# VH-VL binders against GTPase-activating protein BEM2/IPL2 (BEM2): the designs that were tried, part 25

Target 1, 199 residues: GTPase-activating protein BEM2/IPL2 (BEM2), of Saccharomyces cerevisiae (p39960r1967to2165)
Amino acid sequence: VPLEDVCERENTLIPTIVVKLLEEIELRGLDEVGLYRIPGSIGSINALKNAFDEEGATDNSFTLEDDRWFEVNAIAGCFKMYLRELPDSLFSHAMVNDFTDLAIKYKAHAMVNEEYKRMMNELLQKLPTCYYQTLKRIVFHLNKVHQHVVNNKMDASNLAIVFSMSFINQEDLANSMGSRLGAVQTILQDFIKNPNDYF
Short names: E, the ipSAE of ESMFold2; O, the ipSAE of OpenDDE; V2, 0.75 times the mean of E and O plus 0.25 times the DockQ between their complexes.

## First folded at step 15 (VH-VL; framework fv_disitamab)

Design r2 (from q1 with heavy chain G99D; at its last look DockQ between E and O 0.05; V2 from the best seeds 0.00; counts 0 for: pae E 13.0 > 2, placed apart)
Fold by OpenDDE, look of step 15:
Structure r2 (fold): chain C 199 residues (1-199), chain A 118 residues (1-118), chain B 105 residues (1-105)
Amino acid sequence: as target 1 above (199 residues)
Amino acid sequence: EVQLVQSGAEVKKPGATVKISCKVSGYTFTDYYIHWVQQAPGKGLEWMGRINPDSGNTYYNQKFKDKATITADKSTDTAYMELSSLRSEDTAVYFCARDDYEDWFDPWGQGTLVTVSS
Amino acid sequence: DIQMTQSPSSVSASVGDRVTITCKASQTIDSYVAWYQQKPGKAPKLLIYDASSLQSGVPSRFSGSGSGTDFTLTISSLQPEDFATYYCQQYWSYTFGGGTKVEIK
C-alpha cells in the first residue's frame, strides 16, 4: 500500500505503525548493541507483523511489549521490513532521482555545503506531506540512535548503509547504478548527522 | 527508436510569448530528464534548464530563469518550454535533449527556430 | 558556476590529420565531461561521455581523455565527414565550451 494511501486512511501525517515502532525502539532500544544491524528473531518479527496486520496499529489494544516480540531487535527488524515493503521510496518514486542526482553532483563537483543544503531543502519542500513528515520522523529517530553510538555502536554511516536500500523502491533499485545507492547513503548519512540542517 | 520531435519554427514580435514542444517516443517519458539548450545564430550551445517529467521538478540556468518556463505533460509524453517577453536576442534555435538524470545528452531533438523581429 | 574554456575556437585541417581540442574547467569536475559533434543545421551528436568513454556507434578515431580540470578530444585521422563544430560539456551545471570549428584546409 502506498504511503499516501496509508496516511489518508489513518488521517495521519505519518503511518501509525511507524510512530509506534520508533517510539518503542526509542524507549528501550537506543543502547542496544548493533541496533538495526543485528537481525531479530525471524519468528518474532513475523509474529509482530502478523499482529499488526490483524489488530491494526491504530487499535489501542495493540502493544509492543508483548513477550512474543519483546526483543527490541525484533521490533527494529519489523520496522526495516515495513520500509522495504513500501512500494515507493521515501524520497517518492517521482523525486528519488532528483535527490540522488543532487547528491552525486555534490560529491563529484565540490559544491559548497551551504548550496547543497539549500538545494536539498528545496527538494524536501516539494515532497508530499506524508513523505516529508515520515522521512523527517525517521531521520530524527536515526539521529537519536546515532547519538547513542557509544553504546549501540551504530553511527550515521552504519545506519545509512543499513537503511539505504529501504529508501529506494525495488524497481528503482533494480534500475539504479551503484552510484545511486551510494548517493542515498550519502544523503542519509548527512541527514542523520545533521537533521536540523534539512528539517 | 528513441526520438525527440520538436514543434515547428516560430516567428514572433518583440514582447510576445512562444511555447515550444518536444514530444518523445521510444522510451518511458518519466525515466529521463529533458533539457533545453539555446543556440543563437552562429553561436555556441547554452544550457537553459531541465525538467524531471515524473516529478515536474525543474532546474534553470540563472540566465534564463526569468525567460524560460519548462513544463512536462506525462499524458502526452511532451515537454514544453515557454519563452516570455521575447526580444531580438532571443532569436535562436532551441533544442530539447534527453538525459539519464546526471550525465550526457542523448538523443537531441531536431531543434526549433524562434525568430523575433519587428 | 563552472566555466568551460574550449580551445581552439577554430582549426583548419586536412583529411588524415590528427586534430586535438581541449577544454579547461574552472574547477575540478573529475571525469564528468561529454563531447558533442554538430554539423550545420543539425542537432548535436554525442561522441564521448565520462571524459573518455566512446559512445556506441562513434568511430574509434574519436577519443577523449582527461580528468580534474583539463580535457581533450582527439580525432586520430580526420575524415571528410568529421568537418563540423565540436563542443565539450560538464555535467554539474551543464556548461558548454565555446565550440571548436574544424574546417577543411
Scores: ipSAE 0.326, ipTM 0.776, lowest interface PAE 2.0, mean pLDDT 92
Fold by ESMFold2, look of step 15:
Structure r2 (fold): chain C 199 residues (1-199), chain A 118 residues (1-118), chain B 105 residues (1-105)
Amino acid sequence: as target 1 above (199 residues)
Amino acid sequence: EVQLVQSGAEVKKPGATVKISCKVSGYTFTDYYIHWVQQAPGKGLEWMGRINPDSGNTYYNQKFKDKATITADKSTDTAYMELSSLRSEDTAVYFCARDDYEDWFDPWGQGTLVTVSS
Amino acid sequence: DIQMTQSPSSVSASVGDRVTITCKASQTIDSYVAWYQQKPGKAPKLLIYDASSLQSGVPSRFSGSGSGTDFTLTISSLQPEDFATYYCQQYWSYTFGGGTKVEIK
C-alpha cells in the first residue's frame, strides 16, 4: 500500500511500523556488528511482519517488547523489507528524477556544494509531508547508526549503498540504466553524514 | 534438503504463451524470494524478476516487464513464470532461484528449456 | 543497469595451477558480489557471497576478494572437477558478468 494512504489511515506523519522498528533498533541494536548488512533469520523477519499485519489490525497495543523479537537483525531485516515493498519510493515517483538529476550534476562538477545543498533543500520542501517526515526519521536513524561505526562497522557510505535500492521506485529503477542508483547513493551518504544541513 | 523443482521442457510456436512452475520443498515457501533467470543457448545469465511469495509483490528487469508475469501459489508452495507472445529469441533455459533476503541466489532450480520454433 | 565486466572470457590451465578471474563493476557496489560456478547442462552453484565469504560445502581452494568496483575469484590449485563457467553477480540489481570458461588442459 502507498505510503500516504498508510499515514492517512493511521492519522500519523510516519507509518507506525517504521517508528516501532526504528525505535527498537535504536534501543538495543546500534552497536550490533554488521547492522543492516548481516541478515536476521527469515522465519523471524516474516513472523514479525505477520505480527504487525495481524495484531496491528485488531490490537492497538502491539509492542516489540516480546521475547519473540530477540534478534535485532530480524527487526532490521523487517524494516528493509518494508522499504523494498513500498510501491512508491521515499523520493516519490513524481520527484525522483529531480533529486537524482541534481546529484548527477553535482558529481559531474556542474555545480558547487553550496548550490547543491540549496537546490536539494528546495526539492525536499516540495515532497508531500508524509514522505518528508518519514525520510527525515530514517536519515536521523541512519546517522545514529553511522555515529556508532566503531562498534557496528557500518559507516555512512556502506549504509547509503545498502539503502540505495530502497529509495528509488521500481519503475524509475527499471528506466535508470544504473546511473540513478549511484545518484541516490551520493544523496543518501550526504544526508547521513550531514542531516542537519537538510532536515 | 531444500529443493526447487521446475516443470519440464516446452516446445511452443511463435505467439504462444508458456507457464513454467517452480515447486519448493524443504523450507517455508513464504520465507524467501523466488527469482527467475534466463540463459539463452550459448549465452550468459540474465536476471528477469522476483516475487515475494508472502506478499505477492513482484519486481522485474525492465527488459522483461512486458514479457514475463511472475506469480506464487501459497497453497501449493509453487512459484510460476508466464511468458507471453513468444518469439524465437525467447528460446532459452529458465531458472528459478531462492533468495533469503540477502539478495544472492541459493539454491537454483534445475532449469526449464523453452524452445520457440516456427 | 550496473554493468559487470568479467575477464578473461576463457582460460586454459593445468591441474594445480592458480586461476584468477576478475570482475569490474561500472559503479561502486561495496562488497555486494556473488560468484557462481556452472557446469555444462547444470544450474549455477553459489561459491562466494559478500565478495569473500565462502559458501558452506565449497572447497577452500576457492576464494574471493575485492570491494568497491574490482573483484576477483581465485582457485588456488585447479582440480579436474573445476572445469566450468564462472559468473560474478552484483546483487543490488542482479546483473551478471559475461562468464569465464575454465578449461583444464
Scores: ipSAE 0.006, ipTM 0.521, lowest interface PAE 13.0, mean pLDDT 85
ESMFold2 (binder alone), look of step 15: mean pLDDT 93; pTM 0.948

Design r3 (from q1 with heavy chain Y33W; at its last look DockQ between E and O 0.84; V2 from the best seeds 0.00; counts 0 for: pae E 12.9 > 2)
Fold by OpenDDE, look of step 15:
Structure r3 (fold): chain C 199 residues (1-199), chain A 118 residues (1-118), chain B 105 residues (1-105)
Amino acid sequence: as target 1 above (199 residues)
Amino acid sequence: EVQLVQSGAEVKKPGATVKISCKVSGYTFTDYWIHWVQQAPGKGLEWMGRINPDSGNTYYNQKFKDKATITADKSTDTAYMELSSLRSEDTAVYFCARGDYEDWFDPWGQGTLVTVSS
Amino acid sequence: DIQMTQSPSSVSASVGDRVTITCKASQTIDSYVAWYQQKPGKAPKLLIYDASSLQSGVPSRFSGSGSGTDFTLTISSLQPEDFATYYCQQYWSYTFGGGTKVEIK
């Protein structure tokens, strides 16, 4: 289901499942060694996803305190999987190439940092509201994870690698060159390190 | 013991369709993904796609997106791969394999030879 | 997509030899790398996962190393049963290397 449709259906700026998963991870998972790097079991992830599909999207009373997915890695895995299964990139299908092209140019030293930030902000402002808000929420979440690197051993670079696949849709990923994936990593790393520069 | 048992060898004519099965045992079918891998004669391994048996969600290698259709039947603990519009280039051994989320493949099925000849 | 460049394509070696196989990823993929052994007419068998973790039941003469873009499989002392084809894989997007055939010299 497209992100816009989910937000419209829920009358939210961010999918409820994203909000709940990230809140739970922030509550009890920020210091987990290898957070997001260590995958949860598919069984646990599927159980959690099914529970959200049945109850979580419609009931705000849904809790993530269940023995079936007690391990935070299951919750983290569910979040990654959710993003990966989205039909479009969080940069949107229409704009993902604009984002990556900008990053590639910047990486090639074709522009200065201030100009890169300015242009990146311009692109971000062109995103649909649900994309922008969801992306923002995720970036700030990952920044929090990054801040706990002493305990969880997941810095901005590691997190960027882990999430790069989730920030490009399956079709674009299949057709993309390695340079584009690298560009996504660069973008995410910068966002995670300096979220206030972009959002 | 965890086992993936595939259907037997197939001989097909060009333009035909073939459906290969992969039956799992020794674990809960919905707890892992099933991947499919192609190996042409004398060539290397090439990932084709995967399915989450629980949700039915699939993801394909772009190269095989129009060639392969992957499905799963939870009632029989069996995954399927259908190959359409068969050509001589589709002659290969096809493997199913178990995989977790963003993880390696283990174990593998024994492979199914599909031969396409006029 | 992420490419895995595996080298060499073939190695002629003798029993007792040290064999090294390398895979280079087109971009950084952390440690999302596995190594498989395949014998003729058989399915691949998992040897190493997470770049350096030895699969249960695999002899200790097999080892994996690397992170980021460069990965290596090492057989410290080649045994008769080790003559086979080996493949690296990144299971970020599941691309395989081209394979390395280890054959008897």
Scores: ipSAE 0.395, ipTM 0.813, lowest interface PAE 1.9, mean pLDDT 91
Fold by ESMFold2, look of step 15:
Structure r3 (fold): chain C 199 residues (1-199), chain A 118 residues (1-118), chain B 105 residues (1-105)
Amino acid sequence: as target 1 above (199 residues)
Amino acid sequence: EVQLVQSGAEVKKPGATVKISCKVSGYTFTDYWIHWVQQAPGKGLEWMGRINPDSGNTYYNQKFKDKATITADKSTDTAYMELSSLRSEDTAVYFCARGDYEDWFDPWGQGTLVTVSS
Amino acid sequence: DIQMTQSPSSVSASVGDRVTITCKASQTIDSYVAWYQQKPGKAPKLLIYDASSLQSGVPSRFSGSGSGTDFTLTISSLQPEDFATYYCQQYWSYTFGGGTKVEIK
């Protein structure tokens, strides 16, 4: 389901599934070694996603404080799978090339860091509100994971690598130069390290 | 013992369709994805797509999106891949493989040779 | 798409030799790399996952190393049964290297 449709249907700025998954990871997963890198079982991930689709849509009291959801890596995997299965990435289909072209130009030393940040902020402000707010929530979450690197071994660089495929779908990758995935990584790493520069 | 057993070799004419089966045993079918991989004669491996057998959700390599249709039947613990509008370039061995989310492939099916000739 | 460039494309070596196969990713992929062995007419067999973790039942002469973009499969003492083609794979989006055929002299 498109992100905009979910937010309209729920009357929220951020999909409820995203908020609940990230809150649970922040509650008990931030010190998990290899968080977001070590996979949960797909059976556990599917069960959680299906429960959210069935129970979360009709029961506002639905919670992840259930013995079925003890595995933090399954919760993390569900979140990553949710992002990957969105019909449109968080940079939006309309703007993903604008974001990645900017990062490619910056990586090629064709602009000063201050100009890059200014133009990136302009692109972010053009996103629909639910894309922007959801992206913001995720970036601050990943910054929090990064801050726990001593225990979880997942710094901003590792997280940017892991999540790069979640922020650009395979259709856009197939139609792009190979450098676009690296551009997404560059954008995410900077967001995760310096979220206040952008959000 | 976990096994993925594929249907036998097929010989087809250009323009035909073929449906390859991949029957699973030794584990709960809906707990793992099934991936499909092409290996053209004398060539390397190329990922084609995958299915989540629990939900039926599929994801395809864009190269194969209009060529392949991947399905699963939970009642028979069997995944399928249908190849349409066959051309001689589709002559290859096709493997199914079990994978978890964002995991490597283990085990693999034995492969199914599809030969497309005039 | 993440490209996996594998080298060499083939190698001839004697029993007991050390063989090194490399795989380079077009971007940093942490340790999301697996290595497979494929014998003629057979399905691939998993050797290494997570860049360096040895699959159970695989002989200890096989080892994997690397991080970021550069990954290596090493066979420390080549045996006659190691005649095969070896593939690296990144498993975020499932791209394989071009393969390395190992021939025993």
Scores: ipSAE 0.000, ipTM 0.519, lowest interface PAE 12.9, mean pLDDT 85
ESMFold2 (binder alone), look of step 15: mean pLDDT 93; pTM 0.947

Design r4 (from q1 with light chain T28D; at its last look DockQ between E and O 0.88; V2 from the best seeds 0.00; counts 0 for: pae E 4.0 > 2)
Fold by OpenDDE, look of step 15:
Parts: C-alpha cells; structure tokens; sequence
Structure r4 (fold): chain C 199 residues (1-199), chain A 118 residues (1-118), chain B 105 residues (1-105)
C-alpha cells in the first residue's frame, strides 16, 4: 500500500506502525549491539506484523511488549521490512533520482557543502507531506541510534548502509547503478549525522 | 531434519507453462522465506525471487518478473514456481532454498531440471 | 542492482594447495556475504555466512574474510573433496558471483 494511502486512511502524517515501532525501539533497543544490522527472525517479524495488522491500526493501546517478539531485533526487522515493502522510495519514486543525482554531483566535488545542503533542502521541501514527515521521523530516530554508538556499535555510516536498500523500491533498485545506491548511503549518512541541517 | 523436496524433472515444448513445487519439512513453513534460483546448463546461479509464505508477499528479480510466478500453500507446506511462455533459454535446473530475513540460503532443494525443446 | 564480481572464474590446483577466491561488491554491503560450494549434479551447500562465519559441519580449512566491498574465501589446504564450483552471494538483493571452478591441476 502506498505511503500516501496509508496516511490518508489513518488520517496521520506518519504511518502508525512506523510511530509505534520506532517508539518501542527507542524505549528498549537503542543500546542493543548491532541494532538493525542483526535482523530478527522472519517468524517473529511475521507474528508482529500480523498482530499489528489485526490490532495496531485501530487500537491505540496496542503494545509491543509480547513474548513473541521480545527481542528488539524482531521489532527492528519489522520496521526494515515495512520500509522495504513500500511500493515507493521514501524519496518518492518521482524524486529519488533527483536526490541521488545531487549526491553524486556532490561526491564528485562539483559543488560546495553549503550549496549541496541548500539544494537538498529544496528537494526535501518538494516531497509530499507524508513522505517528508516520515523521512524526518526516521532520520531523527537513526540519529538517536547513532548517538548510542558506544553501546550499540552502529554509527551513521553503518546505519546508512543497512537502510540504503529500504530507500529504493524494487524497480529502481533493479535499474539502478551501484553509484546510485552509494549515493543513497551518502545521503542517509549525512542526514543521520546532521538531521537539523536538513529537517 | 530440515528438508526441501522439489518435484521431478519436466520436459516441455516452447510456449508451454510449467509449475515446480518445493515441499518443506522439519520446520515451521511460515518462519522462513522460500527463494528460487535458476542455473542454466554449465552456468552460474541466478536469483529469481522469493516469497514470504506467511503473508504471500513476493520479491522478484526484475529479469524474471514476467517469467516466474511464485506462490505458497500454507496448508501443505509447499512453495511453487510457475514459469510461463517457456523458451529454450529457460532450460535450466531450478532450486528452491530456505532463507531467513536478510540472510543466506540454507538448506537447498535438490533442484528440478526443466527442459524446453521442440 | 548490487553486482558481485567474482574472480578467478577458474583455478587449477593440487591437493594441499592454498586456494583464494575473491568477490567484489559494487557497493558497501557490510558483511552480508555468503559462500557456497556446488558439486556437479548437486545443490549448493553453504560454507560461510556473514562474510567470515563458518557454517556448522564445514571443515576449518575453509575461511572467509572481508567487509565492505572486498571479500575472500580461502581454502588453506585443498582436499580431494574440495574440487567443486564456489559462489559468493550478497543477501540484500541476493546477487551471486559468477562462480569459481576449482579443478585438479
């Protein structure tokens, strides 16, 4: 289901599942060694997803404290899976190439840092509201994870690598050159390190 | 013991359709992905796609998106791959394999030879 | 997509030889790499996962190393049963390397 449709249906700026999952991870997973690098079991992820589909969208009292997905990696895995199963990139299908082109140019030293940030902000402002808000929420979450690197061993670079696949849809991934995937990693790394520069 | 047992060899004519099965045992069917891999004669391994047997969600290699249809039947612990509009180039051994989330393949099925010949 | 460039495509070796196979990823993929062994007429067998973790039951002469973009499978002392084709794989998008056939010299 497209992100816009989810937000419209829920009358939210961010999908409820994203909010719930990230809150839980922030509550008990920030210091987990290898957070997001170590995937949960698909069995646990499936159980969590099913439970959320049944109760989470309609019941605000839905909790993620359950023996079936006690390990935070299951929750983290569910979040990654959710992003990967979105039909479009969080950069949106229409704009993902604009984002990556900008990053590629920057990496090639075709522009200075201030110009890159300015242009990146311009692109971000063109995103649909649900994309922008969801992306913002995720970036700040990952920044929090990055801040706990002493314990979880996941810095901005690691997180950018892990999440790069979640920011390109299947079709774009298949058609993308390695340079574009690398560009996504560069973008995410910068966002995670300096979220206030972009959001 | 975890096992993936595939259906037997198939011989088809060009334009035909074939459906290969992969029955699993020794573990909960819905706890792992089922992947499909093509290996043409004398060639390397090529990933075709995967299914989450619990949700039915599929993920395809774009190369095979119009060629292969992957399904799963939870009631029989069996995954399927259907190949349509068969051509001589589709002649290959096809493997199913178990995989966890963002993980490697283990174990593998024994493979199914599909021969397309006029 | 993520490409895995495997080299060499073939290698001739003798029993007791050290054999090294390499895979290069088109981007940084951390340690999401597995190595498989395949013998003629058989299914691939998992040897190494997470770039350097030895699968249970696999002889210790097999080892994997690397992270990021460069990965290596090493057979420290080739045994008769090791003559086979080996494949690397990244399991983000599940791309395989082209394979390396280890043949008898």
Amino acid sequence: as target 1 above (199 residues)
Amino acid sequence: EVQLVQSGAEVKKPGATVKISCKVSGYTFTDYYIHWVQQAPGKGLEWMGRINPDSGNTYYNQKFKDKATITADKSTDTAYMELSSLRSEDTAVYFCARGDYEDWFDPWGQGTLVTVSS
Amino acid sequence: DIQMTQSPSSVSASVGDRVTITCKASQDIDSYVAWYQQKPGKAPKLLIYDASSLQSGVPSRFSGSGSGTDFTLTISSLQPEDFATYYCQQYWSYTFGGGTKVEIK
Scores: ipSAE 0.714, ipTM 0.882, lowest interface PAE 0.8, mean pLDDT 93
Fold by ESMFold2, look of step 15:
Structure r4 (fold): chain C 199 residues (1-199), chain A 118 residues (1-118), chain B 105 residues (1-105)
Amino acid sequence: as target 1 above (199 residues)
Amino acid sequence: EVQLVQSGAEVKKPGATVKISCKVSGYTFTDYYIHWVQQAPGKGLEWMGRINPDSGNTYYNQKFKDKATITADKSTDTAYMELSSLRSEDTAVYFCARGDYEDWFDPWGQGTLVTVSS
Amino acid sequence: DIQMTQSPSSVSASVGDRVTITCKASQDIDSYVAWYQQKPGKAPKLLIYDASSLQSGVPSRFSGSGSGTDFTLTISSLQPEDFATYYCQQYWSYTFGGGTKVEIK
């Protein structure tokens, strides 16, 4: 289901499942060693997704503070899997080449940092509202994870690498030899380190 | 003991379909992905796709998205891959393999040879 | 997709030799690399996961190293049963290297 449809159905700017998963990780997972790098099990992730689909749809008080969800890596894995299962990634199919071409030019020293940030901000403003707000929420979340690097061992560079597959769909990945995935990593690392420059 | 047992070899004519089965035992079927891998004669390994047997959700290599259909039957702990519109270049050994989230493959099925010739 | 460039494609070696096989990823994949051994007519067998972790039951003469884009499988002292084809794999999007056939010299 497209993010816009979810946000319209829920009357929200960010899908409820995203908010609940990120809030729980922020509550009790920020110091987890290898957060987002050490995977949870599919069995636990499946159980969590099924609970959201069945309990979360009919119970506004549904929370992840239940004993069933003690494994923080399953919550993190569920979030990453949710992003990968979106019909369109958060850079959107229509704009992913614009985002990644800009980062490739910057990596090749074809533009200065100030121009890169200006043009990146222009691209961000063209995203649908639901995509922009969801991306913003994620970036500030990952900045919080980065700030806990002393304990969790996951700095912005690690997080950008781990999340790169969550921000590019299979079609766009198949149409490159890794240059676009590397560009996504560059974009995410800068967002995570410097969120106030972009959001 | 974890086992993945595949159906036997098939000989098909161009244009036909084939459905390969992969029956698992020794673990909870819905706790792992089932992946499918092609190995053409004398060639390397190429990933074709995977299924989450709990949800039925699939994810395909774009090369194979119009060729392969992956399904799972929770009542028999069996995954299937159907290959359509077979051509001679589809002649290969096809493996199923078990994998957890963001993990390697272990174990593998024994492989199923599909030969396409007229 | 993420390309895994494996080299060499073939190596001729004698029992007791040290054999080194490399894989280069087209972008940083952390340590999400596995190595498999495949003998003719058989399914691949997992040797190494997470770039350097030895699978249970695999002889200690096998080792893996690397992170980021450059990965290595080493067989410290080749044995007769080690003549096989070896594949690296990245398991984010599941691409394999082209394989390295280790043959008797």
Scores: ipSAE 0.363, ipTM 0.783, lowest interface PAE 4.0, mean pLDDT 89
ESMFold2 (binder alone), look of step 15: mean pLDDT 94; pTM 0.952

Design r5 (from q1 with light chain T28Y; at its last look DockQ between E and O 0.81; V2 from the best seeds 0.00; counts 0 for: pae E 6.9 > 2)
Fold by OpenDDE, look of step 15:
Structure r5 (fold): chain C 199 residues (1-199), chain A 118 residues (1-118), chain B 105 residues (1-105)
Amino acid sequence: as target 1 above (199 residues)
Amino acid sequence: EVQLVQSGAEVKKPGATVKISCKVSGYTFTDYYIHWVQQAPGKGLEWMGRINPDSGNTYYNQKFKDKATITADKSTDTAYMELSSLRSEDTAVYFCARGDYEDWFDPWGQGTLVTVSS
Amino acid sequence: DIQMTQSPSSVSASVGDRVTITCKASQYIDSYVAWYQQKPGKAPKLLIYDASSLQSGVPSRFSGSGSGTDFTLTISSLQPEDFATYYCQQYWSYTFGGGTKVEIK
């Protein structure tokens, strides 16, 4: 289901599942060694997803305290899977190439940092509201994870790598050159390190 | 013991359709992905796609998106791959394999030879 | 997509030889790499996962190393049963290397 449809259906700016999963991870997973790098079992992820589909979308009191997904990696895995299964990139299908082109140009030293930030902000402002808000929430979450690197060993670079494929849809990923995936990593790394520069 | 048992060899004419099965045992069917891999004669392995048997969600190699359709039946612990509009180039051994989330393949099915010939 | 460039495509070796196979990823993929052995007419068999973890039941003469973009499978002392084709794989998007056939010299 497209992100916009989910937000419209829920009358939210961010999908409820994203909010719930990230809150739970922030509650008990920030210091987990290898957070997001170590995947949960698909069995646990499926159980969590099913439970959320049945109860979480309609009940704000839905709790993620359950023996079936006690391991935070299951929750983290569910989040990654959710993003990967989105039909469009969080940069939106229409704009993902604009984002990556900008990053590639910047990485090639064809522009200064201030110009890059300015242009990146312009692109971000063109995103649909649900995309922007969801992206913002995720970036700040990952920044928080990054801040706990002493314990979880997941810095901005690691997190950017782990999530790079979740920011490109299946079709674009299959057709993308390695340079574009690298560009996504560059973008995410910078966002994670400096979220206030962009959001 | 975990096992993936595939259906037998198939001989088809060009333009035909074939459906290969992969029955699993020794574990909970919905706890792992089922992947499909093509191997043309004398060639290497090429990933085709995967299915989450629980949700039915599929993920395809774009090369095979119009060629292969992957499905799963939870009631029989069986995954399927249907190949349509068969051509001689589709002649290959096709493997199913088990995989966890973002993980390697283990174990593999024994493979199914599909021969397309006029 | 992520490409895995495997080398060499073939190698002739004798029993007791050290054999090294390499795979290069087109981008950084951490340790999301597996190695498989395939004998003629058989399904691939998992040897190494997470770049360097030896699968249970696999002889210790097999080892994997590497992280990021460069990965290596090593057979420290080739045995008669090791003549086969080997494949690397990244399981982020599940692409395989081109394979390496280890043949008798």
Scores: ipSAE 0.638, ipTM 0.863, lowest interface PAE 0.8, mean pLDDT 92
Fold by ESMFold2, look of step 15:
Structure r5 (fold): chain C 199 residues (1-199), chain A 118 residues (1-118), chain B 105 residues (1-105)
Amino acid sequence: as target 1 above (199 residues)
Amino acid sequence: EVQLVQSGAEVKKPGATVKISCKVSGYTFTDYYIHWVQQAPGKGLEWMGRINPDSGNTYYNQKFKDKATITADKSTDTAYMELSSLRSEDTAVYFCARGDYEDWFDPWGQGTLVTVSS
Amino acid sequence: DIQMTQSPSSVSASVGDRVTITCKASQYIDSYVAWYQQKPGKAPKLLIYDASSLQSGVPSRFSGSGSGTDFTLTISSLQPEDFATYYCQQYWSYTFGGGTKVEIK
């Protein structure tokens, strides 16, 4: 399901599943060694996703305060799976190449950092509201994970790698030979380290 | 004991379709992805795609998205891969394999040889 | 996609030799690497997961190392039964290295 359709259906700026999963990880998972690196089981992840599909879509009181959801890695895995299963990049289908082309030019030393940040902010302002707000929520979450690196061992570069596949579509991946994946990693690492420069 | 048992070898003409089965036992079918891997004669391994048997959600290697269709039947604990519009270059051994989310593959099915000859 | 560049494509070695196989990822992939052994006519068999963790039942002469982009499988003392082709795999998007055929002299 497209992100924009979910936000319209739920009458929200950010999908409810994203908000609930990230809140729970922030509550009890930020110090878990290998957070987002250590996978949760598909069985636990499927059970949680099914609970959201059946219960969370119609019941605002749905919570993850339930013994079924004790394992933080299953919650983190559910979030990663949700992003990987979205049909389009979180940079939107229309704009993903604009973001990655900018980062490719920056990596090639074709612009100074301040120009890169200015142009990146222009691109961010053009995103549809649900993409922008969802991206902002995710980036600040990952910044919190990065801030706990002493305990969880997941710095911004690790997190950028883990989440990079969620920012490139299957069609774009096949056509880009991987240079766009590297560009996404550069963008995400900078967002995670310096969220106040962009959001 | 976890087992993935594949259907037997197939010989097909160009343009035909083949459907390979992968029946699992020894674990809960919906608890793991089923992946499919091609190995052309004398060549290496190439990932084709996978399915979440619980939801039916699939994800394909772009190279194979127009060639392969992956399905799962929860009532028989069986995954399938259908190959369409077969050509001689589709001659290969096809493996199914079990994998958890973002995990390695263990175990693998025994492989199914598909031969396309004209 | 994430390319796994595996080297060498083949190696001929004597029993008792140390054999080293490398894989380089085109992107940083942390430790999401597995190594497989495939003997002729058989399915691949898992040796190493998480870059360095030895699968149960695999001889301790096999070891894995590396993180980020550079990964190594080492056979510390090659045995006759180790004749096989070895593959690395990254399992974020499921690409394999090109394989290394180990031939025993």
Scores: ipSAE 0.061, ipTM 0.658, lowest interface PAE 6.9, mean pLDDT 87
ESMFold2 (binder alone), look of step 15: mean pLDDT 94; pTM 0.954

